# VH-VL binders against q0aze0, part 417

Target 1, 268 residues: q0aze0
Amino acid sequence: MKIILVNNRFKENTEKKAQEIAGQLSALNVEVIIDNGLDEPYAGTVDFIMVLGGDGTMLRAARRYGQRAIPVLGVNMGTVGFLSNIEINELAEYLPLILREEYSLEARMMLEVAVFQQQSLLTRVFCLNELLLRSNSPRMLSFALEISGQKLEPYRGDGLIVSTTTGSTAYSLSAGGPIADPQLDAFIVTPVASHIINKRPLVVSPEREISLHLLEEREAIIGIDGQIKMDFGAENRVLIKRAPHPLLMVNLKAKPFFTSIDRSLQRQ
Short names: E, the ipSAE of ESMFold2; O, the ipSAE of OpenDDE; V2, 0.75 times the mean of E and O plus 0.25 times the DockQ between their complexes.

## First folded at step 19 (VH-VL)

Design KO6 (framework fv_inotuzumab; at its last look DockQ between E and O 0.01; V2 from the best seeds 0.00; counts 0 for: repeat SSSSS H101, pae O 11.8 > 2, placed apart)
Fold by ESMFold2, look of step 20:
Structure KO6 (fold): chain C 268 residues (1-268), chain A 123 residues (1-123), chain B 112 residues (1-112)
Amino acid sequence: as target 1 above (268 residues)
Amino acid sequence: EVQLVQSGAEVKKPGASVKVSCKASGYTFDDYAIHWVRQAPGQGLEWIGGINTYTGDTYYRRKFQGRVTMTADTSTSTVYMELSSLRSEDTAVYYCARDESSSSSLSGTFDYWGQGTLVTVSS
Amino acid sequence: DVQVTQSPSSLSASVGDRVTITCRSSQSLVSSEGSTYLSWYLHKPGKAPQLLIYDVSRRLSGVPDRFSGSGSGTDFTLTISSLQPEDFATYYCLQATHFPLTFGQGTKVEIK
């Protein structure tokens, strides 16, 4: 059995905890790859991913590995969030179940984001929470949104968020979008400080394709999961689709989403 | 306009703690990480750490781990930095700064800064 | 920690002079994705630092055209094409490709 331990060595000595866990697993003849974010994602075959940290570390793991249909377990290390399943001090209790593959999986929709310059693909990335288009200057953006080829009236404002249901409790919520059940597949399209008063958040079928481009030359940024930043200008467009594979989240311990909303929102 | 306003100067004895606030206005608070940088007398700038206000993740330079705590209060758009077990070498002007990129909380694009808070540690 | 060394530590110049400041890193500042997180700041005593250049060569909006950045790998340069009275200050480079973020020691630009 081969697993990836994903950590963020910059948070509360998670690197030492990851090495400790790797030692425990190696003693059980489990091959362990540590991904602390410094190297390229491991490209070889693995059976399981364990994320040691909070929602930020899970977001990175999802972007790196979410399209590979590998079970991913979130292990909380003190940061309150929506994406962990067990606490670090419970890991020893659950290790036997992990090794015997005695757990269920919950699928979480991801976005596939393709950024173009003119007609040329620049990059393709995946995200778990959202894509943010925002101004990179004091001036508002003027931009076009298309949904499956249907051109909406132009937007003016600070930007736009296209999120998954999992991302509904992140930037989308702060911008006025609804909290969505993460078991649903949908896009949530939320304007940021819209100058046009008729632009309300939209909930859109996951089968749609969403396209964005600027209508005036402005300095803008595409943000991915609050962690990746790309320059975006009048020569660019972005295409957003449901990713081919969902993130497969491991469920070892019941985590009631709706009763936990207040606790998790205290962080936002 | 984007503005970061810090709390006022502090005088502390060795071994005490100090908590400096940084109130943000003019932008969406949880879109941008906040970092803390200090400058001791006669010294250059020194990065202390940062907080990603989107995820709540904190990042501390190793020499400060165990002595520094950064927190964010989204309801008041305020970040706090607390430094404990103060020594005379901690005498410095402490700045908060907004990181334009939230992607890693570590892009180093500090586009807006607070006015600075002088912390003096003397016996 | 990645050490970043500026050269010179100080210099004297007149208004109108061309000024060049070098920043050298102990490791390459190119990330695995090809990005280079190297920025330049201006700092005057009693004032907050001001961002001038980010991502090696990108000028922050509102920063005058006389400021430019260049370089790659481990060697980076800030150039002030025609020094103005408000440019007498201490300049810092900052690398953020590697954790922890580290500033250069500073370059003080003084009136000749």
Scores: ipSAE 0.005, ipTM 0.510, lowest interface PAE 10.3, mean pLDDT 86
Fold by OpenDDE, look of step 20:
Structure KO6 (fold): chain C 268 residues (1-268), chain A 123 residues (1-123), chain B 112 residues (1-112)
Amino acid sequence: as target 1 above (268 residues)
Amino acid sequence: EVQLVQSGAEVKKPGASVKVSCKASGYTFDDYAIHWVRQAPGQGLEWIGGINTYTGDTYYRRKFQGRVTMTADTSTSTVYMELSSLRSEDTAVYYCARDESSSSSLSGTFDYWGQGTLVTVSS
Amino acid sequence: DVQVTQSPSSLSASVGDRVTITCRSSQSLVSSEGSTYLSWYLHKPGKAPQLLIYDVSRRLSGVPDRFSGSGSGTDFTLTISSLQPEDFATYYCLQATHFPLTFGQGTKVEIK
C-alpha cells in the first residue's frame, strides 16, 4: 500500500505529525509520500490520501489529487471545519481499517474550472468548494452569466460565486447562499453584493455548464477555494463544469451534517 | 531512459504549413506535458506553447494563436506541432521539451528536450 | 506578457572564474499558490538546451554543484562558482508562473 500524507508546511504541528505518522506507516510496510505543499503533486500511483489538518488542507489536497479517484481521508487536527472525518487521536483506532480498505466512500462533486484567454486555455483547475469572480476595485463589475447557453441578464455587483454543495457552507454561505446537502450534486450560484437587491442564489443542475465573462474593461480576480487567485479581465472567460470525477471522501466515522451545522457555523 | 525524438528538418514555402513530431519514450507519456520552444537564427529561445498529454488541453502563446496546433497521440506517445501560414520569420530550430505538470498548472521545468528540428521558410 | 531581462547579455570569463547571471522579471514570479516557477538552462550551439536549475534553486540531478540558483519575487541569480571549459555556452532563465511562458534574452558566456 502507498499513501500520501498531505499537510500544511506552514503549520508546524501538522508537519511533525506527518513525520510521525509516516514513520508508523513505514513500520507497517506502507510506502509513504509526504506532501506539505512545497513541491508539485506526487505523480506516482497511490492507494490512499490522508489529509492532516483542516478544511484548507483538504481543499488543497482535493485540487492536487481529486481527479485521480483516490480515497481521501480528512484527519482533523484541532480545527473547526466540515471536511474532516476523524480526529488525529482517533487515527490509531482506524488505521487497521484503512490498511484493510474497510471503509465507505462518499462521492463529492467537484468543479472543473477552465480559464481562457481568447481561445487559449490558461488553466484548468478542479476544486471542491467554489469559484469566485470578484472586482479588484471598489467599483462594481458588469459580467455575463450563461447557463447551458442561456444568457441571463447582465450581473452588476461585487462578484459571483459558483459553488458545489460541499462549498455551500464556505464563502457562498457568507454571501447569502443556501446550505446544501453535501450528498446532493448541484451548482450553487450566489451573487456577491448584487446591484439588484433581491438577486437570489441559483441552484443549478450539475449537468449544465456555467460561463462567465466581463462586459467591460475592468480588473477582476478569480478565486478558487480561497487559495488560488488569478487576474481576470475582459479578454478572459471562465467555464465551469462538473468535474469528471468526484472527490472520494473516506467515511470511517459517521458524522451528521445537519445536526452539527449550527454548532459549526457559530464557531466559524 | 527518457528520450524525445523529433522529426527531420523541413523546408517550406511562405504560406505553407509544417508539422513537426516529437516521439516520447522511457516514461509514462501522459504524465508529463510537452512544450514547444524555438530559436530563430541569432535570437534567443521562444516559447510557442504546450500540451497536456493527458487531457489534450493546449496552451498557446498569443502571437501563434490561430496558426499553431498541438496534438498528442497517446497510442504512439507522439506530440505534434503544426504551424500554418508560415513566414520567413518562422525559420528556426524547433524543440519539444518535457515538463512536469499537473492538471491545473505547468511547472516550467523542461528536464528533457528533443534534438531539435530545423524549419526553413524560404521563397 | 511578463518580461524577463537577463544581465549581462554577454560576458567573458576564464576557467576558474566565478560567474553570476541575473534574471529580472517585470512582475513577481510567485504564483497564487506560493510557488515560484523560475528555471535556468544551458544551451550550446547545435545542441538541445539543458536544464540546470528549477524552482529558483533546485539543482537537477546530475548537474554539478558549481551551479546554484537563488532569488525571489522578481530578482533571480544563477551562479557558477568555478567556471569549467564545458560551461562556455548561452544561459537562459525561464519563468513559467505566468502565461505565456517567457525566456530571458540569454547570457552568452565566452572565453576570455
Scores: ipSAE 0.000, ipTM 0.475, lowest interface PAE 11.8, mean pLDDT 90
Fold by ESMFold2-Fast, scan of step 19:
Order: sequence, then C-alpha cells, then structure tokens
Structure KO6 (fold): chain C 268 residues (1-268), chain A 123 residues (1-123), chain B 112 residues (1-112)
Amino acid sequence: as target 1 above (268 residues)
Amino acid sequence: EVQLVQSGAEVKKPGASVKVSCKASGYTFDDYAIHWVRQAPGQGLEWIGGINTYTGDTYYRRKFQGRVTMTADTSTSTVYMELSSLRSEDTAVYYCARDESSSSSLSGTFDYWGQGTLVTVSS
Amino acid sequence: DVQVTQSPSSLSASVGDRVTITCRSSQSLVSSEGSTYLSWYLHKPGKAPQLLIYDVSRRLSGVPDRFSGSGSGTDFTLTISSLQPEDFATYYCLQATHFPLTFGQGTKVEIK
C-alpha cells in the first residue's frame, strides 16, 4: 500500500506530524510519500491520500490529485473546517479501518477551468470550491456570461463566482449565494456586488458549459479556490465545465453537514 | 478604502506580555489573511507569522512558537498578536499586513499595512 | 530555512541614476503550482513598508513605471530606471514560496 501525506507548507508543526505518521505507517509496511506543496505532485500510482491540515490543504490536494479517483481523507489539525472528516487525535483509532479499506466514499464534483487568449489555451486547472472573477481596481467590471451558448445580458459589478455545491459555503456564501447540499451536483453562479438590482445567484446543471470574458479592458483577476491568481484581460476568455472525475472523500465517521452549517451561520 | 489601524505604543517590563491589535476596514475581513512583521532598531524586517481570518489557522516562525498567539475577531474585524515572556530584544516596531491572497491560502504578498506599533521592553 | 541575500547592502546614487538591486535565494522559489512568490517593498523611516512589485515582475497599480522586477529561480532583480528624490529608502525582497517567509536583509539607497 502506498499513501501520500499532504501537509501545509505554512504550518511547520504539520511537518513533524507528517514525519511521525509516516514512521508509524512505514512500521506497518506502508510506503509513504510526503507532499508539502513544494515539489511537483507525485506522479506514481498510490492507493490513498491523507490530508493533514485545514480546508486550504484539502483544496490543494483536490487540485493536485482529485482527478485520479483515489480516496482522500481530511484529517483536521486545528480549527474545524468543512472538508475534514476526523481529528488528528482520532487518527490512531481509525488507522486500522483505513488499512483494511473499511470506509465509505462521498463523491464531490469539481470544476474544470480553461483560460484562453484568443483561440490559444493558456492554462487548464481543476478546483473543488470555485472560480472567482474580480476587479483588481476600484473600477467596476463589465463582462459577458454565456451558459451553454445562451448569451445573458451584460453584467456590471465587482465580479462573479462560479462555484460547486461544495464551494457553496465558501466565497459564494459571502457574496449572497445559497447554501447547497454537497450531495447535489450543480454550478452556483453568484454575482459580486452587482450594480443591476435583480441579478440573482443562478443554480445551473453541472452538464452546462459556462464562459466569461470582459467587455471592456479593465484590471481583473481570476482566482481559483483562493489559491491560484491569474491576470484576466479583455483578450482572455475562461471556459468552465464539470471536471471528468469527482473528488472521492473518505467517510470514517458521520459529519452532520446541516447542523455544522447552522452553527457556523450563528457567527455571521 | 482599505485600511489597517493598529493600537498605540506600549512600554513593558521584561517577562510581561503585550497584545497589539489591528483593525481592518474597507473590505470583507474573512477573505484576506493578516500577517505580522517586526523591525528592531537598526535591523531589517522579520516575519513573525500570519493568521487565516476565516478558519483561525495560524502560522508562526519557529523562534516565536510558544511565545506568540494570533487571534481574529470577525465581529469587530480585528486581528490580535500577543507576545509573551518579553525581553529587551523584542523592542521593535510591529506591523500588521494584509495578504493579497484569499484567506484560504497565503501568498505572502502584503498589499496593505498598518501604521506600526512601537513596543519598548525596558526594565 | 531558505536564505535570502540582497546585494548591495547599501549604495549611494544621484537623482536620475539607474539603480539595480539583486536578491538571491538559497533554493528555487518556483512553487509546485508554477508560481514564484517573490515581492519587493520600499521602506522609509517612520512609515509603513509599501509593496512595489509582486510575483517577481508585476508592478502594483499606482507604482511608477520606473520600478521594474525581473528574474527566475534563485536570482531576482529590482531596477529603478531613473531615481527620483522620493526613492531614497531601504528596499526589501520577500520570498513566500518556502516556510517560513524570509525577507532579505535590505538595501539602503542613499543620496550621493
């Protein structure tokens, strides 16, 4: 058995934990690869991915490995997030179940994002939460949104979010989007500070293609899961569609989504 | 207008603790991480650590681990840095700075800075 | 820790001069995602530091055209094409690819 341990390059204490866990797994005749984000993703075949950290570390693991159809377990090491399943102090208890493959899998849709300059592909990236188009200046953006060949009336505002249902509790929520059951597959399209009074979030079939481009030259950026930032100008176009494979998240213990969200909303 | 406003100068005795505040305004607080950087007299800039304001996750430089605590209060859009067991070597101007990346990651690109807080540690 | 070294530690220049400051890291600053987290800051006594350049070569909106950044891997350069009176300051590079984040020691640009 070969396992990748993914940790956060900005959390030095997770590196010590990763080494400790790697030693424990090695003693059980498990091969371990540590991915702290500094090297290229491990190219070989692996059986399981263990993410040590918060939601941000899980987002990075999903971008790197989510399209490989490998089980991914989130292990929380601090503040409880939405994407972890167990706490680090519970790992020893659950490790025998992991090694015996006694767990269920939950499929979470991902986005495929392709950025073009004219007809040339500049980059193709996958993400678990969302793509954010935003202004990088005080000036409002004017941009076009097209859904499966249907051209909508132009948008004017600070930007737009195209989110998965998993991402419904991230930036989309802050921008006024709905809370979505992560068991549903859908795109959520949420305007950011729209100047058009009746521009509402849209819930769209995951089989549709969404495209965006600027109608006027402005300083804008595309953000992916809050981790990748790219310049976006009037010469650029972005195409968003459902990724070929969902992220396969490991469930070792019940995590009540609706109760967790309800508690979280009390703080806002 | 994006603005980070820090608390006023502090004078502390060796062994005491100091808590410096950084109040953010003009943007969505949870969308950006906040870092702390200091400059001791005659020295360069030194990164202390940062906090993800959405999750509360903290990232500390090893030499400060065990002495520094960073917290965020979403209701007041304020980040705090508390440094304990103060020594004369901790005398410095302390700055808070906004990470231009989302709070779900840290790019270490500091687009807006607080005005600085002078902390003097003397017997 | 990744070491970041600036050169020179100080320099004297006149208004109108072309100024070049270098920043070298002990390891490559290219992340696994292909991003290079290298930024440059201007710092004057009694004021907060100001971001000038980020992602190696991107100039922050509002920063004068005379400031430019370049480089790759381990070697990076900040250039001021025609030094102005307000540019006499200390300049710092910051690497954020590797934990912990590390500043260079600073380069003081003084009037000749």
Scores: ipSAE 0.005, ipTM 0.559, lowest interface PAE 9.7, mean pLDDT 87
ESMFold2 (binder alone), look of step 20: mean pLDDT 93; pTM 0.953

Design KO7 (framework fv_ragifilimab; at its last look DockQ between E and O 0.87; V2 from the best seeds 0.76)
Fold by ESMFold2-Fast, scan of step 19:
Structure KO7 (fold): chain C 268 residues (1-268), chain A 122 residues (1-122), chain B 113 residues (1-113)
Amino acid sequence: as target 1 above (268 residues)
Amino acid sequence: QVQLVQSGAEVKKPGASVKVSCKGSGYTFTGYWMYWVRQAPGQGLEWIGVINPDSGGTKYNQKFKDRATMTVDKSISTAYMELSRLRSDDTAVYYCARGREYSTSLGYFDLWGQGTLVTVSS
Amino acid sequence: DIVMTQSPDSLAVSLGERATINCKSSQSVLYDYDNKNYLTWYQQKPGQPPKLLIYWASYRESGVPDRFSGSGSGTDFTLTISSLQAEDVAVYHCQQYYSTPLTFGQGTKLEIK
């Protein structure tokens, strides 16, 4: 068995804990690859991915490895979040189940984002939560949204979010989007400070193709999962589709999504 | 060993073109974006452009977009930057540099080539 | 374009003393979505390419001595060398990667006093 340990080397004690866990796994004849986020993703075949950290570390792991159809387990290292399944102090208890492949998998849809410069593909990236288009200056944007060939009336405002259902509790929530059951596959399209009356969040089929481009030259950015930033100008367009493979999240312990989000929203 | 190796020094006349090569080794060439930066003698650093070796997609500094062309040959892990219609003020050391994984068109550089001196004179 | 201005243009510091180099951006390079400053520092010795020292304003690159530190946020940034060594004589450059075109400061030449 070969396992990738994904950690953030700049979080206090996570690098040391990753080395410690790697030693324990090696003693059980498990090959371990450590991915601290600085080097390129491991290109070889692996059986399992263990993410040591909070939601941010899981988002990085999903971007790097989510399209490979490999089980991914989130192990919380102290920062509470929605994407981890077990706590670090529970790992020893669950490790025998991991090694015997005695767990269930929960599929989470991902976005495929293709960015074009003029008429040429600049880059293609995958993400678990969302793409954000927003102004990079005090000036509002004027932009076109097209859904499966249907051109909507122009948007005017600070921007737009295209989110997965997993991302419904991330930036889309802050912008006024709905809370969605992560078991559903859908795009959630949430305006950011729209000046057009009656621009509401949209919930659309994940089979739809969404495209965005600016209608006038402005300083804008696209942000992906709160981690990747790209310039976006009138010469650019972006295409958003459902990614070919969902992220396969390991479920060792029941996590009650609705009671968790309800408690989170009531906290001060 | 992870490294970027550039082609040797060039002397060109005004109006000519120069093409600088940059060969990557010891890493997955298509996994990192390649940036081009120049430095005139005694001056600061100036960004020329960036290429994604995987797609071939490019983004140029507006100042250079009419004269610079960036390309890659994935089969030999080599990036190229060609600058045309050379002027005396194009005399500089030209560097290729690798962007760190988290960077896209907006990058910082963890690995640099040794530099290629291009001299433009009579 | 974001204009990067370094100060001073040159600095002479005695061995073992603290060296401080400043960098100002014409607009904020702090991104509110990820709460990161898109700023780096490079060291360049004569005849050599620049070498990465600090990224994300305060993260030290692997292998860089702990006497080097970066601080600041938004528009004002500082590179500090807590106890100058002879091998630290170089030109230091700041760079923003918040927006294209990518821009660098003019450079600060650090010399032994």
Scores: ipSAE 0.758, ipTM 0.881, lowest interface PAE 1.1, mean pLDDT 90
Fold by OpenDDE, look of step 20:
Structure KO7 (fold): chain C 268 residues (1-268), chain A 122 residues (1-122), chain B 113 residues (1-113)
Amino acid sequence: as target 1 above (268 residues)
Amino acid sequence: QVQLVQSGAEVKKPGASVKVSCKGSGYTFTGYWMYWVRQAPGQGLEWIGVINPDSGGTKYNQKFKDRATMTVDKSISTAYMELSRLRSDDTAVYYCARGREYSTSLGYFDLWGQGTLVTVSS
Amino acid sequence: DIVMTQSPDSLAVSLGERATINCKSSQSVLYDYDNKNYLTWYQQKPGQPPKLLIYWASYRESGVPDRFSGSGSGTDFTLTISSLQAEDVAVYHCQQYYSTPLTFGQGTKLEIK
């Protein structure tokens, strides 16, 4: 068995723990690769991904490896979030199950985000939570939203979020988006401080495509999962689709999503 | 060894064009955005543009938008920067630089080429 | 465009003493979405390309001595060398990558007094 340990390069405690766990796994004849995000993603074949840290680390792991259809386990290291399945102190208990591949998987929809410069593809990114389009100034943005060729009325406001159901408890929630069942596949389109007070979030079929562009010569920023930032101008377009592959999240421990929402959100 | 190797020094006349090459090795070439930065003698650094070697997508400093062209040949892990309509104030050392972050045109650089001196003189 | 201004333009510091270089941006380079400062520091020795020292304003690149540190947030940033060594003689550059065009400070020449 070969496992990637994903940790956060900015958190020394996770690095230390990764080394410790790597040693333990090696002692069990498991090959281990440690990915702290500094180097390029490991290109070799692996059987399992263990994410050590919080939601942010999981999001990074998802972007780096999600398209490879590898089971991904979130191991929380003292943070509050929605993407970890077990706690670090529980790892020893569940390690035998992991090694025997006795676990269930939960498929989580990801976004495919394509950013264009004029008519040319600039970059394509897969992400687990959301794309954010936001003004780079105190001024409101004017932008066009198109869903499967249907042009909506121009949006005016601070920005717009396109989120997965997984991402519904992330920034979309802060912007007034609905909490979605993570077992659903859907886009959640949440306005950020729209000048139209009653502008409501949209729940959109994952079969549709979402397109965004600015209607004026202003500078904006696109953000992805709170970790990727790119400037966005009048010459740019963004196309959002359902990613061709879901993230396969390992479910070792049952987590009651709906009964734990209040508790989790209060701690954030 | 992870490195960027650039083409040699160039001497050009005003109005001419120059094309500088930058070959990456020791890493996945398409996985990192390639930036171009120049430095005039005794001056600070100036960003020219960036290219995503995977998609071929480019973004230019407006100052150079009409004169600079960035391209890549993925098959040989080489990036190119061509600057046309050269003038004396284009005299500088031109650097290619690898972006540390994988996903954006907004980057900082952890790997640099050795630089290519381009001299524009009548 | 975000204008980066370093101060001083040149600095002479005695061996073993603290060197401080400042960098100011014309607008904030703090991104509230990820709560990071999009600011980096480079060291450049004569005839060489710049070398990455600090990224995200305060994180030291691997291999960079502990005497180098970055601090600041928003528009004001500082590179500090706690105890200047002879090999630290160089030009130091700050760079923002908050928005395009990416811009650099004018550079600060650090010499031994």
Scores: ipSAE 0.782, ipTM 0.907, lowest interface PAE 0.7, mean pLDDT 94
Fold by ESMFold2, look of step 20:
Structure KO7 (fold): chain C 268 residues (1-268), chain A 122 residues (1-122), chain B 113 residues (1-113)
Amino acid sequence: as target 1 above (268 residues)
Amino acid sequence: QVQLVQSGAEVKKPGASVKVSCKGSGYTFTGYWMYWVRQAPGQGLEWIGVINPDSGGTKYNQKFKDRATMTVDKSISTAYMELSRLRSDDTAVYYCARGREYSTSLGYFDLWGQGTLVTVSS
Amino acid sequence: DIVMTQSPDSLAVSLGERATINCKSSQSVLYDYDNKNYLTWYQQKPGQPPKLLIYWASYRESGVPDRFSGSGSGTDFTLTISSLQAEDVAVYHCQQYYSTPLTFGQGTKLEIK
């Protein structure tokens, strides 16, 4: 069995713990690859991914490995969030179940984000929580939103968030979007400081394609999961679709979403 | 061994073109953005542009947009930068560099080629 | 375009003493969502390409000695060498990656006094 341990040595001092866990797993004849975020994603075949840290570390793991249909376990190392399943102090208890593959999986929709320079693909990225389009200056944006070729009336304001249901408790929530059940597949489209009163958050079928482009020459940015930043201007457009594969999250311990919402939000 | 190896020094006349190559080895070539940066003698560094080797998509510094062309040949893990209509003030060492940030053109560079001196003289 | 200005243009520091190099950007390079400064420091020795020292203003690259540190936020940044070694003689560059065009400071030449 081959496992990737994903950590972030700049947060929660997870690097030392990852080495300790790798040693324990190696003693059980488990091959371990450590991904601390500095090197390229491991390209070989693996059976399981263990994320040591909080929601931010899980977001990076999802972007790197989420399209590979590999089970991913969130292990909390301090701050309780929405994406961890067990605590680090419980790992020894659950390790036998992990090795025997005695767990269930919860699918979480991801976004596929394609950014174009005029007519040419510039890049494609995946994300678990959201894409943010926003102004990169004190001036507001005027931009167009299209949903499956249907042009909505122009938006004016600071920007727009397109999130998954998993991302509904992240920036989308702060911008006025609804909390959504992460078991649902949907896009949540939330305006940021809109000048137009009729622009309410939208919940959109995951089968739709969402397109964004600027209507005026302005400097804007695209943010991915609050962690990846891209320039965006009048020569660009972005196309957003449901990613081909969901993130497969491991459930070892019951973590009811609805009874934990307030506690989890307070700790984000 | 992770490295970027560039083509050798070139001497050109004003009005000519130059094409500098940069071969990446020891890493997934298409997984990282490739940047081109130059340094005139005794001066600072100047960004020319960036190419995504996977898509072929490019962004150029506006100063160079009408004279610079960046391309890749994925089959041999090699990036190219061609600068046309050369002037004497294009004399510089030209570097390729790999961006650390895997998924964005807004990068900083953890791997640099050895540099290619391009001399433009009348 | 974001203009990066380093100071001083050159400096001489006695072996074992502290060296301080400043970099100022014409606009903030702090991204409010991740609360990170998109600012990098490079070391460049004669005849060599630049070498990455510090990224996100304060994160030391692997293999870089502990005597190198970065600090600052927004528009004002500092590279500090706590105890100068002979091998630290080089030109030091700051670079912003907050927006394209990516831009560099003009460089600071560090010499042993």
Scores: ipSAE 0.657, ipTM 0.855, lowest interface PAE 1.9, mean pLDDT 90
ESMFold2 (binder alone), look of step 20: mean pLDDT 94; pTM 0.958

